# VH-VL binders against q9h9l3: the designs that were tried, part 392

Target 1, 176 residues: q9h9l3
Amino acid sequence: PRKMVAIDCEMVGTGPKGHVSSLARCSIVNYNGDVLYDEYILPPCHIVDYRTRWSGIRKQHMVNATPFKIARGQILKILTGKIVVGHAIHNDFKALQYFHPKSLTRDTSHIPPLNRKADCPENATMSLKHLTKKLLNRDIQVGKSGHSSVEDAQATMELYKLVEVEWEEHLARNPP
Key: E = the ipSAE of ESMFold2; O = the ipSAE of OpenDDE; V2 = 0.75 times the mean of E and O plus 0.25 times the DockQ between their complexes.

## First folded at step 19 (VH-VL)

Design Gf12 (framework fv_fezakinumab; at its last look DockQ between E and O 0.84; V2 from the best seeds 0.83)
Fold by ESMFold2, look of step 19:
Structure Gf12 (fold): chain C 176 residues (1-176), chain A 120 residues (1-120), chain B 111 residues (1-111)
Amino acid sequence: as target 1 above (176 residues)
Amino acid sequence: QVQLVQSGAEVKKPGASVKVSCKASGYTFTDYYMHWVRQAPGQGLEWVGWIDPDSGGTFYAQKFEGRVTMTRDTSISTAYMELSRLRSDDTAVYYCARGDYSYGYEFDLWGRGTLVTVSS
Amino acid sequence: QAVLTQPPSVSGAPGQRVTISCTGSSSNIGAGYDVYWYQQLPGTAPKLLIYDNSNRPSGVPDRFSGSKSGTSASLAITGLQAEDEADYYCQSYDISLEGWVFGGGTQLTVL
């Protein structure tokens, strides 16, 4: 279905002691895994902690990064009206200051049939890395250079496809 | 007791500013957005904006942009809304209301409201 | 003018059924955003009555029900009682305004 996209974001630390998570990269892929959007994003606040080990974000990425307000406008235009797939996706939407319809949201961290395929408890919150290894035989987030939001968004879409028919039918019978 | 306790009524002249407080108790203040909603006498409800008490991030309805400032003090679990350059049509009851960002968008807890009267 | 359209008033006799409509557009309800309903008794703050289109919080009687279809939503009240006399507001999110929007309110009178 062409009306479905997957999103993943990387965050840096802003605010006191760098504890606030601010958007610094966002990647969006279509159903086939083609990249629709992939930009480094400059937070409106001073970056205290790049969190590079996890985020993959370095100072050089911020030199030509798109300002948050502009990037947000671009991203929202892509997401509006689409089924959006993500992993722990509420964190991505919060970082965007964005509210997406629940009926158009798919969170691979909370899909019981997907957990069951991975031999995990149906109500457990599972990491993207774990699900991807178990179900796609693929290692993501490898090494100490941080995550790639393109890689993570692509993995998220592939995971959703494993349960798409079953889960979409379930949601049609049981609207969220 | 889970509640939102708002500051008392205010009377202001046109051109002044008002700052309304909303103290949360009985729940973790930083786990929820705080929304502000106003209601002019005999009129309906109008959303003003929200603040994320954890980050201090804010988002204002376009109508109020440039005149409203929302802040908070996490040490006393209190949110504030300040409205400047008051006009007579800002006369309203101003409510604070709690909302989640993750699981649902309902306003499930409301303060009793603060009447702000703007008159000469 | 309210973004969501509600009738200004409705009335019904005790024991009867009334409905309150809430008409939105393609930028709010029609975009898939959920509808919330609030009851406001005279002189009080609004109280959440229905969330996520059709769910009732604990303590709300089952004679209150909500539904959504297309760009519109509806609140139904069956077994009407005198205590139901109040103002009722629908609410949703509007992606074009990037904000929460309310209906203009409906005054329910129990005859």
Scores: ipSAE 0.746, ipTM 0.895, lowest interface PAE 1.3, mean pLDDT 92
Fold by OpenDDE, look of step 19:
Structure Gf12 (fold): chain C 176 residues (1-176), chain A 120 residues (1-120), chain B 111 residues (1-111)
Amino acid sequence: as target 1 above (176 residues)
Amino acid sequence: QVQLVQSGAEVKKPGASVKVSCKASGYTFTDYYMHWVRQAPGQGLEWVGWIDPDSGGTFYAQKFEGRVTMTRDTSISTAYMELSRLRSDDTAVYYCARGDYSYGYEFDLWGRGTLVTVSS
Amino acid sequence: QAVLTQPPSVSGAPGQRVTISCTGSSSNIGAGYDVYWYQQLPGTAPKLLIYDNSNRPSGVPDRFSGSKSGTSASLAITGLQAEDEADYYCQSYDISLEGWVFGGGTQLTVL
């Protein structure tokens, strides 16, 4: 079986009005929650909005941030060949300008058994925060300091582990 | 109607540049990547690159890095592909094609193509 | 020298079954990336025929089917019809090239 990792990315606003979401931090954890990667990333364009309340990113974090192209290479090296778990993960891949095999992707925002376990509609898109609270009895993304991508990645992995057996069996029976 | 309308045929000299346009209609322009694919006469399909109309971010095939520039104008839902330092082997029909970045990577919508002829 | 290898041509009589192979490698199909198929009628732009290995878009008849195994994929056409005469291309993503790749194309002739 392939190794499994979880990923979470934080974005900042770039462009004329800061409406463009650019990767500014990426965290990757292994199956056990150990951090494999956690770096601040410097977008190729000027940051207009740090979105600190949500992203947790501040100007000081960009002083020694890893240039996007370099960070992308590092991240892709980690992700290649692995089952990658994330929440609304396609936003992370988009920010990375990366395509991961669909068969090796696990999006916790689109796993009906996970929603069912949380007493949510199976076809609804629930937030990571809500699922984490409901199923793990843990509060994430609290306070005014912004999100922790490490914490979010760890939570995502833990959520997936709750339904891993069932979901993997489902995927095996229902390949795309 | 959902469609991609491309600019007309171009004839260029070697060393010149060409800029092909692709206007999207019938869907939200910024919800899909715009890919560019070319096809030399009698040859197969070759992927050139993509642009994210939402962010303006681009990713080019290695073969075209340094010569291709993809841009977009969201106000008119139009994508552009500019290829510089043209040579004879750049003669091809250039297609724009819509592709999702999320759950569907397939190129599900194509323009009719723009013939670019490079000749001395 | 396309990254994905297809036979240059295949042929069949009306009503027959034909198969077009698409051979990749460990860096694309073998890496888990899905295969897509496109039909290109003479003088027209490519049209999506199969997505995610075996799914048909609306409007594509069930005579067309796709499969994937290992580092290869296959397009099968049953009940071959004259209108099926076209070029067919497989497509996937290659992680080593970090880009989308096409097969060399297969010209299908209906005899």
Scores: ipSAE 0.907, ipTM 0.944, lowest interface PAE 0.5, mean pLDDT 95
ESMFold2 (binder alone), look of step 19: mean pLDDT 92; pTM 0.938

Design Gf13 (framework fv_fezakinumab; at its last fold request DockQ between E and O 0.92; V2 from the best seeds 0.87)
Fold by ESMFold2, fold request of step 20:
Structure Gf13 (fold): chain C 176 residues (1-176), chain A 120 residues (1-120), chain B 111 residues (1-111)
Amino acid sequence: as target 1 above (176 residues)
Amino acid sequence: QVQLVQSGAEVKKPGASVKVSCKASGYTFTDYYMHWVRQAPGQGLEWVGWIDPDSGGTFYAQKFEGRVTMTRDTSISTAYMELSRLRSDDTAVYYCARGDYSYGYEFDYWGRGTLVTVSS
Amino acid sequence: QAVLTQPPSVSGAPGQRVTISCTGSSSNIGAGYDVYWYQQLPGTAPKLLIYDNSNRPSGVPDRFSGSKSGTSASLAITGLQAEDEADYYCQSYDISLEAWVFGGGTQLTVL
């Protein structure tokens, strides 16, 4: 059976006016929520905007952060061959400069049964915070101290588990 | 309505450089990767690399590392590929192709190609 | 030399069915990566024909179909027409090369 992991990333602003999103933290958890990877990552470009209010990234985190190329190699070794769960996961893969097989990708922001369980329109894009509160009775991303990618990856995995049987059967009957 | 308009044919000597342009219209230029693919006369397709027009980030096939540079100008929705230290076996038609980056990766629209001829 | 292997040529008469194979490996199709097919008419740019193994873009007739199994994929063309005479390329992603890879191409001749 294929192993399943969940991923979440935090981004900082690089490029002109800090508008480009560059990877600055990545967390990966297994099916049980155990942390497989959690590193601060130094982007190859100058950081213009730490985006700390949302990212939780501060200057001190970058002092001994793993350079992007090295971190990317470590992360890709973990992801290869696995079902990868994330929320708006295309942003995480884009930040990694990575292509994951579509058949092995699960995006909790685009699973109609999950929205239905939360009493949301099936085709709406719902935030991780909202789904987690509604379906797990749990507050994440609290305050303005920034997100925790470990917390967010764990929440993403638990959300997927709520619909895993139904959605995996759906995907088996309806291959992408 | 999606169109990718490429620059005209080029003739170059070995050791020179060439820069091919690809102007996009009919969609939001920064929402898709731009791929470059080449085809030597009578031969198959060979992927060169991609650029993310939003960030300017690039990724090149290992064969072209150190010789290719991809850039873009978002103000005119144009991507560029520059190939340096040209050799006769770089003679090919160079295509730009739009590629999705989210969940599907298909190259759904292609330019008409730019013939680059390298001869001594 | 191509990472994905296709027959160099296939042929068929109008109205017949032809298939074009695409054989990969454990680092591309066998790793779960999808297969894409492109049609290249003589003197023109490639055109997307099949994406995600079996899906057709709008405007591609349902007589073109794709499938994937194991490390291989197949393109089938039924009701063959003269306008189908073209080169056909399969494409996938290879994780060990970190590169998009194409088959060597198949020249379809309509007899």
Scores: ipSAE 0.775, ipTM 0.912, lowest interface PAE 1.3, mean pLDDT 93
Fold by OpenDDE, fold request of step 20:
Structure Gf13 (fold): chain C 176 residues (1-176), chain A 120 residues (1-120), chain B 111 residues (1-111)
Amino acid sequence: as target 1 above (176 residues)
Amino acid sequence: QVQLVQSGAEVKKPGASVKVSCKASGYTFTDYYMHWVRQAPGQGLEWVGWIDPDSGGTFYAQKFEGRVTMTRDTSISTAYMELSRLRSDDTAVYYCARGDYSYGYEFDYWGRGTLVTVSS
Amino acid sequence: QAVLTQPPSVSGAPGQRVTISCTGSSSNIGAGYDVYWYQQLPGTAPKLLIYDNSNRPSGVPDRFSGSKSGTSASLAITGLQAEDEADYYCQSYDISLEAWVFGGGTQLTVL
């Protein structure tokens, strides 16, 4: 079986009004939660809004940040060929300007058994924070200091592990 | 219904530039990538690149890097592809095609194409 | 020069079954990327025929079916109709090229 990794990215605002979401941090963990990658990333365009409250990104983090092009290459090298677990992961891939095979993608925001386990509607889109609290009894994204993409990636992996067997069997019977 | 209306045929000389437009309607312009694909006469399909109308981000095929520029005007739901330093082998029908990224990657709707002829 | 390989042409009589192959590699179809099929009628733009290997968009008859295995994909057309005469292209994504790639196209002739 293919190895699994979980990914979470933090975005900052670029463009004239800061409406463009640009990758500013990316964290990748393995199945056991070990950090494989965790880098601050310098967007190609000027940052207008650090979105610190949510992203946790500050100006000082960009001083030695890895240029986007380089970071992208590093990240893609890790992701290629892996089953990639993420929450609303299409946003991460979008920020990376990357296409990952659908058959190798696991989006915890769209796994009905996971929602069911959390006593949520199966077809609802629940937040990572909510699912993590409900199923792992763990608080993430607490406070106003911003998110930790490592913490979020780890939580995402742990959530998936709760339904891995069932979901993988489902996917095997119902290939995308 | 989804529609992609492209600009009319172009005739250019070698070395010139051409800018093709693609006006989208019937859906939220910023929710989908806009791909560009060309087809030389009697030949197959060749992917040129894509633009994210939401962010303006672009990704070009290596072959066209440095010569192609994709832009968009969200106010009029229009995507543009500009190809510079034209040569005869750039003669082709250029298509814009809507592509999803959230639920799938298929090019589910295509424009009717814009013929660009490059000749001396 | 197409990254995906298709037979240049196939033919069949009305009512027959025809198959169009699409051969990729470990960096595209074999890498897990889905295959998409497009139908291009003479003088028209391509139209999505199959997505995600085997799914049909609304309006596409069930005579059309797609499959994928290993590094290859296949489009099958049963009950061949005269209106099926067209060019067919397979498509996938190549991670090594970081590009969407097409087959060379297959011209289907209905005899």
Scores: ipSAE 0.940, ipTM 0.963, lowest interface PAE 0.5, mean pLDDT 96
ESMFold2, look of step 19: ipSAE 0.744; ipTM 0.903
ESMFold2 (binder alone), look of step 19: mean pLDDT 93; pTM 0.940
OpenDDE, look of step 19: ipSAE 0.927; ipTM 0.956
ESMFold2, fold request of step 20: ipSAE 0.706, 0.717; ipTM 0.894, 0.902
ESMFold2 (binder alone), fold request of step 20: mean pLDDT 93, 93, 93; pTM 0.944, 0.946, 0.946
OpenDDE, fold request of step 20: ipSAE 0.940, 0.940; ipTM 0.963, 0.963

Design Gf14 (framework fv_fezakinumab; at its last look DockQ between E and O 0.89; V2 from the best seeds 0.82)
Fold by OpenDDE, look of step 19:
Formats: sequence, structure tokens, C-alpha cells
Structure Gf14 (fold): chain C 176 residues (1-176), chain A 120 residues (1-120), chain B 111 residues (1-111)
Amino acid sequence: as target 1 above (176 residues)
Amino acid sequence: QVQLVQSGAEVKKPGASVKVSCKASGYTFTDYYMHWVRQAPGQGLEWVGWIDPDSGGTLYAQKFEGRVTMTRDTSISTAYMELSRLRSDDTAVYYCARGDYSYGYEFDLWGRGTLVTVSS
Amino acid sequence: QAVLTQPPSVSGAPGQRVTISCTGSSSNIGAGYDVYWYQQLPGTAPKLLIYDNSNRPSGVPDRFSGSKSGTSASLAITGLQAEDEADYYCQSYDISLEAWVFGGGTQLTVL
């Protein structure tokens, strides 16, 4: 079986009004939750809004941040060929300007068995924070320091593990 | 109606530049990537690159790197592809096509194409 | 030259079944990327025919079907009709090239 990793990215606001979401941090963990990658990333354009409350990104983090193009190369090298788990992962891939095979993608925001386990509507889009609290009895994304992409990636992986067997069987029976 | 309307045919000399436009309507312009695909006369389809209308980010095929520039104007839902240092083998119909990035990647909407002729 | 290999032409009589193959490699179809098919009628822009290997968009008849296995894909057309005469292109993504790639195209002639 293919190796599995979980990814989470933090974005900052760029563009004239800061409405453009640009990658500013990326964290990747393995199946066991070990950190494989965790870097601050320097967007190619000027940061207008650090969105610190949510992103946890501060100006000081950009001083030695890895340029986007370099970081992208590093991240793609890690992701290639692996099953990638994430929450609303299409946003991460978009930020990376990257296409991952759908057959090798696991989006915990769209796994009906996971929602069912959390006593949520199967077709609803639940937040990572809510699912983590409900199923792992753990609080994430708390405090004033903003999110931790490592923590979020780890939580995402742990959530997936709860339904991995069932979901992988489902996918095997229902290939695209 | 959901559609992509492209600019008219162009005739250029070798070494010149051409800029083709693609105006989107009927959907949220920034919700889809805009791909550019060209087709030389009697030949197959060739992917040129894409732009993310939301961020302005671009990715070009290696063949066109350094020679192609994709831009967008979100205020008028229009994407642009500029190809410089034109050669005769750049003669082709150039298509814009929207592509999803969320759950599918298919090019589900195409413009009618813009013929670019490069001749001395 | 195309990254994905298609037969240059196929033909069939009305009502027959025809198949168009699309052969890729370990860096595209074999890497897990889905295959898409497009129909291009003469003098028109390509039209999405199949997405995600085997799904038909609204308006595409069930006579068209797609499949994928290993590093290859196939488009099958049953009950061939005159209006099916067109060029057909397969498409996928190549991770080594970081590019969307097309097959060379197959010209389908209805006899």
C-alpha cells in the first residue's frame, strides 16, 4: 500500500485589498503524526494581511521564510505518489498550484462515514475543529496565537484513521 | 448563459507578440482555473498553461515558459494569453477553457477559439 | 509526439461498436491521474465527453463509455451514429512534466 501523509496549509492575504489567499506555511505529517515538513513560506507578492488570528502567521515568520517556488518543489516531492489526507484539501492544493490525483486524495471534509461517526449529517461540511472535538475529544485552533498547521495536519490524519478501513473499502468498491 | 467569448482572429509577423482575450460569463470567474489550449492546423490539442483568476497565479507548459504570459482582469471576468517572439509554428487556434480545481479537473467549458496566424 | 498515445484513426459502420485506446505511462495515467475524453466535431471547439475515467456529463449519451486500467484508458462508442464522426482526444495530467497532456487524437469515421 501507498504511504499516507496529511497536509495543512496556512494562508495570508495578498493583493490590493488582501483578498488573495497566498500560501505562507505548510505542514506535512506521516501516518504516525511525525512532522515531515513544516516551513514558513514567502509569497511571491507583498503580504497585506497576515490573518494572524487564523493563520498564526506573523511578520517575523517571513524574515527567513522559504520562497514559494522553492517550497512548492519541496512539498511536491513529498506528496508525489502518496495518499494525501487533508481537510478541505482542495484549498491546499490550489494554494500550491498543484494537482494531486483524486484517487490518491482523502478529504476529511467530505467523508460521510466520518460525519456519521460524529453524529453529523453525512452530506454536511463540518469543520476540522468540530470533528476533532467530537471524535478525538481534543481542542484545536484555540487561543490567540492562531492555528497550528502541524496540529491541524495531525488531527486530520487521526480523524481519517477512524474511518480508514471503511472508507478505503468503499473507494475500492467504487472507483471513479 | 455560461460561456467563454474569445477575441477575434489575429495575423502576426514572426517575432511579434499576440494577446488573446477570453471573457467569461454566466459563472463566477474566480471559481475556476482558466486553461489555454492550442491546436495547429490539422494537428492535436496542446496545453499551454493555466491561470488562477482568483490569485493570478500561473503555471505554463515548459515549452512556453519565458514566452507566454497569462493575466486576468477580474473586474470584467476576462483572461488574457500573450505569446511573444512568435514563430510560424505558433500558428494555431488558441482556446480558453475553464477547469475545476475542487472536485474535478475537467475542461468543461471551452471558448470557440482564436485563430492566430504567423506568417512573413 | 503526444504524451498519450492514441490510434490516429478508427472507423465503423452505423450501429457498430468502436473503441479508442489511450496509452499513457507511470507518470500520468499510471500515477493515478484520471482520464478525460473530448469530442471535437469538425470546425468546432472540443467538448467534454468523459470525465474522471468513466463519467458522462449531462447531455452525453450512454452510448459513450470510458474505462481506465493500469497506464491505459479506453473510450467505447456503441450504436455508432453518423453524428459521432469527429476527433476524439484523451487527456490526463503528467506529474513529471507538471502539465496537462493530451493524446494525439483519433479521427473516427462513420462508414
Scores: ipSAE 0.905, ipTM 0.944, lowest interface PAE 0.5, mean pLDDT 95
Fold by ESMFold2, look of step 19:
Order: sequence, then C-alpha cells, then structure tokens
Structure Gf14 (fold): chain C 176 residues (1-176), chain A 120 residues (1-120), chain B 111 residues (1-111)
Amino acid sequence: as target 1 above (176 residues)
Amino acid sequence: QVQLVQSGAEVKKPGASVKVSCKASGYTFTDYYMHWVRQAPGQGLEWVGWIDPDSGGTLYAQKFEGRVTMTRDTSISTAYMELSRLRSDDTAVYYCARGDYSYGYEFDLWGRGTLVTVSS
Amino acid sequence: QAVLTQPPSVSGAPGQRVTISCTGSSSNIGAGYDVYWYQQLPGTAPKLLIYDNSNRPSGVPDRFSGSKSGTSASLAITGLQAEDEADYYCQSYDISLEAWVFGGGTQLTVL
C-alpha cells in the first residue's frame, strides 16, 4: 500500500487589491498526525493583504520565510508517489502549481460516506470546520487569530480515517 | 457557444519574436488553465506550457524556458503566448487548449491553431 | 523524441477491433498519472476522446475505450468505421520533467 499524508495551505492576497491567492504556509502530516513539513512561504509577488484573520499569516512570518520555488520543491518531494488527503484539495494543488494523480488524491470535501456520517446530503460540499465539529466534536479555526494549517491538516486526516476502509474499497472497485 | 478563437497566421524571420492570442468565450476564463501545444508540419503534438489565468502563474516545458512568455488579460478573456529568438524549427501550428485543475486535467477545448512560419 | 511511445501506424478493416498502445515510464504513467487520448482528423485541432484513462466525454461513442496498466495504456476501437481514420495521441503528466507529455501519434487507416 502507498503511504498517506494530509496537506493544508494558507494563502495571502497578492495582485490588484490583494485578490489573488498566493501560498504563504503549507503543513503536511503523516497518517498518525505527526508533522512532516510546516513552513512559512514567501510568495514571488508583493503581498498586498496578509488576510491574517483567516490565514494566521503576519508580516514577521515572512522575514525568514522560504521562497516559493524552494518550498515548492521540498513539498513536491514529499507528495510525489503518496496518497494525499486534503479538504477542497484542488486549491492547495493550484497554489502549489502542481498536478497530483487523481487516483492518489482524497478530498474530504467530496466523500459521500463522510457527508452521510455528518447527516449531510451526500453531494454537498461541506466545510472542514463543519465536518470537524459534527464528526470529531472539536472546534477548529476559532477566533480571529487565523487558521492553523497544522491543525487543519491533522483534522483532515482524522476525518478521512472515519471513512478510509469504506472509501478505499470503493475506489479499488471503481478505479478512475 | 464555448470556444477558443486564436489570432491569424504569422510569418517571421529567424531571431524575431511572435505573439499568438487565444480568446475564450462561453465559459469563465479564470476557472481553467490555458495550455499551449504546438505541432510542426507532419509531426506530433508538443506541450509548450500553461498559464493560470486567475493568478497569472506559469510553467513552461524545459525546452522553451527562457524563450517563451505566457500572459493573459482577464478583462477580455484572452491568453497570449510569445516565443522569442525564433528558429526555423519553431515553424508549427500553435494551439491553445483549456485544461481543468480541479477534478480532471483533460484538455477538453482547443483553439483551431495559429500557423507560425519561420523562414529566411 | 516523444516521451510516450506509440506505434506510428495501425490499420484495420471496417467492423474490426484495433488497439493503440501508449508506453510511458515510472515518472509519468507509472507514477499514477492518468492517460488522456485525443483524436485529430486531417486539418483540424485535436479533440478529447478519452480522459482519466477510460472515461468518454459526451458524444464519444462507446466503441472507443481506454485502459491503463503499469507504465502503459491502451486505446481500443471496436466496430471500426471509416470516420475513425485519424491520428491518435496519448497524453499524460511527467513529474520529473514537470510537463504534459504526448505520444508521438498513431495514424489509423481503415482498409
């Protein structure tokens, strides 16, 4: 079996009026929730809006942040060949300018059995915060201090474990 | 009507540059990557690179690094590819093609192509 | 040359089954990346024929099918028809090159 990791990213605003989302933090955890990677990342463009209320990113975090190209290389080395779990994970891959094999991708925002456990419609796109509260009885992303990508990646892995056996069997019977 | 409309044929001398345009219509331009693929006469398809119209981010095939620049203007839903220091072996039809990045990566919509001829 | 290897040509009579192979490596198909197939009629742009190894877009008849195994993929065309005469390209992503890669193309002739 392939090794499994979970990823979560935080974005800042670049470009006109800070509307473009650029990678400023990435956290990767293993199956047990141990942190494999957690770095602040300096976007290649000028930061217009740190989005701190959601991102948790502050100006001081950028002082020693790893430049995007270097961080991207480190992250891709970890992700290559692994099953990668995330929540709305296409946003993370887009921020990384990265293509991951679909057969090795698990998106907790679109797993019907997971929605069913949360008493939600199977086709609904559910937020990480909502699923974590309903299924793990835990509040994440609390307050206005911003999200923690480590906390979010760990929650994402725990959510996937709730349906892992059923979903992996489903995917094995119905390969992409 | 969902379509990609490309600029007309170009004739250039070696050492010059060419800029090809690709205008999207009938869909949200910033929801898809735009890829550029070329085909020399009688030859196969060769991927040149992509641009994310949302962020302006790009990635180019190694062969074209340093010679290709991809840009876009979201106000007119148009992507551009500029190839510099042209050689005779850059003679090809240049296609734009949109590609998903979310739940598939297929190139499901192609422009008709722009012939670029490089000759002395 | 092309990163993915295809036979340069295949042929078949109407009603027959033909297959077109696409051979990659551990850095593309073998790394788990999906295979996409495109049909190119003479003088036209490529058209998506198969995505995600085996799925058909709307409007592509079910006599076209795709599969992937190991580092290789295959396009099968059953009930061969005259309008199937075209060039066919496989495509995948190569993580070591960080590039979308195409096969060299296969010219299908209907005898």
Scores: ipSAE 0.691, ipTM 0.892, lowest interface PAE 1.7, mean pLDDT 92
ESMFold2 (binder alone), look of step 19: mean pLDDT 93; pTM 0.940

Design Gf15 (framework fv_fezakinumab; at its last look DockQ between E and O 0.84; V2 from the best seeds 0.82)
Fold by ESMFold2, look of step 19:
Structure Gf15 (fold): chain C 176 residues (1-176), chain A 120 residues (1-120), chain B 111 residues (1-111)
Amino acid sequence: as target 1 above (176 residues)
Amino acid sequence: QVQLVQSGAEVKKPGASVKVSCKASGYTFTDYYMHWVRQAPGQGLEWVGWIDPDSGGTFYAQKFEGRVTMTRDTSISTAYMELSRLRSDDTAVYYCARGDYSYGFEFDLWGRGTLVTVSS
Amino acid sequence: QAVLTQPPSVSGAPGQRVTISCTGSSSNIGAGYDVYWYQQLPGTAPKLLIYDNSNRPSGVPDRFSGSKSGTSASLAITGLQAEDEADYYCQSYDISLEAWVFGGGTQLTVL
């Protein structure tokens, strides 16, 4: 369990009209759901849109936030060499400017056995909220106060555990 | 047609700068990283860096940090690489190459290259 | 010195089999990063030949094959043809350098 982690990130809007997604929070949990990392992160560019309704990020969080370059170094040290689980994880890696080995990456938005357990089309991209409700009987991302990246990372790890044995065997037979 | 069209050959003196362009067509320019790779005469391939055309974010190989600047103009689907304080060992063909954001690390589309010659 | 090591040259007669090795380290191939191969015909840009260690893009004949083991990879070409005369490069990602890294290239001569 200690060689596997789950990650979730929250983004704010930077760049022209706030349309560029920039990293503003990152949470990493271990196999048991214990928090290994949870920091607010200050983007290198001016924040145009906090996207608070979805991100949960407010101006106050940025006051003592870790600068992106420093946070990125800390996060990469944690992720390197580990199996990393996420939901639509390429968005998280892009926000980090990080490139993780395909063979060590697990994306709960693209696992056919997980979709089948949720009675969803196996090739559909299902939201974390829907999978968590259907498979864990839990509500996450409730209300209009934004997402919790700790909660989301923990849910992502629990979802992966439901298919871990089957999916790891599949990947061993069919290397990505 | 999916292609990358690069600017023409350049001849420069040591100490000058050069700016090479790479125009994308036939695909959504902002959906892929644009990489730059160079090849000195008779030598191998060397990665210079990438730009994310969507955000404008860049990442440079350590060897080029401080001398290279990558930019883009999304309105004309064009990426640029500028290399300053040119030396004779910067003489090379400079390629742009498209790279996937997601789970691929390959360069599946290349420009034809731009020869930059640095000599007195 | 190239981050990935390839033999500088290899040769074979038409119809024969050749292999080109690509040796990396624990920070690239050994860290789990995949290997990609490019063919560069004389006077042209590189062309993707193998991706994800062993997969062929559409249009690449099945006499080209790739494999990876430990910190090394190999490109095999069977049924050599005159048109295969080219330079071949392996490529991966190195987490310590945070860089796309290439082999030094292998010049294939068809005798």
Scores: ipSAE 0.733, ipTM 0.899, lowest interface PAE 1.3, mean pLDDT 92
Fold by OpenDDE, look of step 19:
Order: sequence, then C-alpha cells, then structure tokens
Structure Gf15 (fold): chain C 176 residues (1-176), chain A 120 residues (1-120), chain B 111 residues (1-111)
Amino acid sequence: as target 1 above (176 residues)
Amino acid sequence: QVQLVQSGAEVKKPGASVKVSCKASGYTFTDYYMHWVRQAPGQGLEWVGWIDPDSGGTFYAQKFEGRVTMTRDTSISTAYMELSRLRSDDTAVYYCARGDYSYGFEFDLWGRGTLVTVSS
Amino acid sequence: QAVLTQPPSVSGAPGQRVTISCTGSSSNIGAGYDVYWYQQLPGTAPKLLIYDNSNRPSGVPDRFSGSKSGTSASLAITGLQAEDEADYYCQSYDISLEAWVFGGGTQLTVL
C-alpha cells in the first residue's frame, strides 16, 4: 500500500486588487501527524492582502520565505506517488499548479461516509472546522491569529482515518 | 452556446511572432483552465501549456518555455497564446481547449483551431 | 516521439470490434493518472470521447468503451460504423515531464 500524507495550504491575495490567491504556506503531515513539510512560501507577485485573519500569514513571514518555484519542487517531491489527503484539496493543488492523480487523492470535503458520521447531509460540503469539532471534538481555526496549516493538515488526516477503511473499500469497488 | 472561437489563420516568417486568440462563450471563462494544443500537418497532438484565466497563472511545456506567452483578457473572455522566434517546425494548427482544474481534467471543449504557417 | 504509444493504424469492417491500445509508463498511466481519449474526424478539432479511463461524455455512443490496466489503456469500439473512421488519441499526464501528454494517434479505417 502507498504511503499517505495530508496537505494544507494557506493563500494570500495578490494582483491589482488582491483577488488572486497565491500560495504562501504549505504544510504536509504523514499518517501519524508528523510534520514532513512546513514552509512559508514567497509568491512570485507582490502581496496585496495577507488575509491574516484566515491565512495566519504576516509580512514578517515573507522575509525568509521560500520562493514559490523552489517550494513547489520540494512539495511535489513529497507528494509524488503518495495518497494525498486534504480538505477541498483541489484548491491546494491549483495553488501549486500541480496535478495529482485523482485515484490517489482523498478530499475530506467530498466523502459521504464522513459527512454521515458527522450527522451531516452526505452530499453537502462541510467545513474542516465543523467536521473536526463534530467528529474529533476539537476546535481548530480559532482566535484571530489565523489558521495553522499544520493543525489543519493533521485534523484532515485524522478525519480521514475515521472512514479510511470504508472509503478505501468503496473506491476499490468503484474505480473511476 | 458553449464554444471557443479562435482567430484566423496566420502566415509568418521565421523569427517572427504570432499571437492567436481564443474567445470563450456560453460558460464562465474563469472557471476552467485554458489549454493550448498544436498539431503539425499530418502529425499528432502536442500540448503547449495552460493558463488559469482567473489568476493569470501559466504553466508551459518545457519545450516551449522562453518562447511562449499565454495571457487572457477576462473582460472579453479571451485567451491569447503568443509564440515567438518562429521556425518552420512551428507550422501547425493551434487549438485552445478548456480543462477543469478540479475533478475533471479532460479537455471537453475545443476551438476549431488556428493554422499558423511559418515559411520563408 | 510521443510519450504514449499507440498503433499508427487499425482497421475493421462495419459491425466488427476494434481496439486501440495506449501504452504509457510508470510516470504517467502507471503513476495513477487517468487516461482520456479523443476522436478527431478529418479536418476537425479533436472531440472528447472518453474521460477518466472509462466514462463517456453525453452524446458518445456506448459502442465506445475505455479501460485501463497497469501502464496501458485501451479504447474499444464495437459495432464499427463508417462514421467512426477518424484519428484517435489517448491522453494522460506525465509527472516526470510535468506535462499533459498524448499518444501518437491511431488512424482507424472502416473497410
């Protein structure tokens, strides 16, 4: 079986009005929640909006941030060949300008058994915060300091582990 | 109607540049990547690169890096591909094709193609 | 040449079954990336025929089917019809090249 990792990325606003979401932090954890990667990333364009309330990113974090191209290479090296778990993960992959095999992708925002376990509609898109609270009895993304991508990645992995057996069996029976 | 309308055929000299346009209609332009694929006469399909119309971000095939520039004008839902330092082997029909960046990566909509002929 | 390998040509009589192979490697099909198929009629742009290995878009007859195994994929056409005469291309993503890649194309002739 392939190794499994969870990823979470934080974005800042770039472009003329800051409407462009650019990768500014990426965290990757293994199956046990150990941090494999956690770096601030310098977007190729000027940051207009740090979105600190949500991203947790501040100007000081960009002083020694890893340039995007370099960070991307590092991240891809970690992700390649692995089952990658994330929440609304396609946003992370988009920010990375990266395509991960769909068969090796696990998006906790689109796992009906997970929603069912949380007493949510199976086809609804629930937030990571809500699922984490409901199923793990843990509060994440609290306060005004912004999100912790490490914390979010860890939570995502733990959520997936709750339904891993069932979901993996489902995927095996229903290949794309 | 959902469609991609491309600019007309181009004839260029070696060393020149060509800029092909692709206007999207019938769908939200910024919801899909715009890919560019070319096909030399009697040959197969070759991926050139993509642009994210939302962010303007681009990713090019290594073969074309430094020579291709993809841009977009969201106000008119139009993508552009410019290829510089043209040579004879750049002669091809150039297609724009939309592709999802979420769950469906397939190129499900194609323009009719733009013939670019490079000859001295 | 092409990253994905296809036979240059296949042929069949009306009503017959034909298959077109698409052979990749560990860095594309074998890496888990899905295979897509396109039909290109003479003088026209490619048209999506199969996505995600075996799914048909609306309007594509069930005579067309796709499969994937290991590092290879296959397009099967049953009940071959004259209108099926075209070029067929497989497509996938190659992680080593970081590029979308196509097969060399297969010309299908209906005898």
Scores: ipSAE 0.891, ipTM 0.938, lowest interface PAE 0.5, mean pLDDT 95
ESMFold2 (binder alone), look of step 19: mean pLDDT 93; pTM 0.949

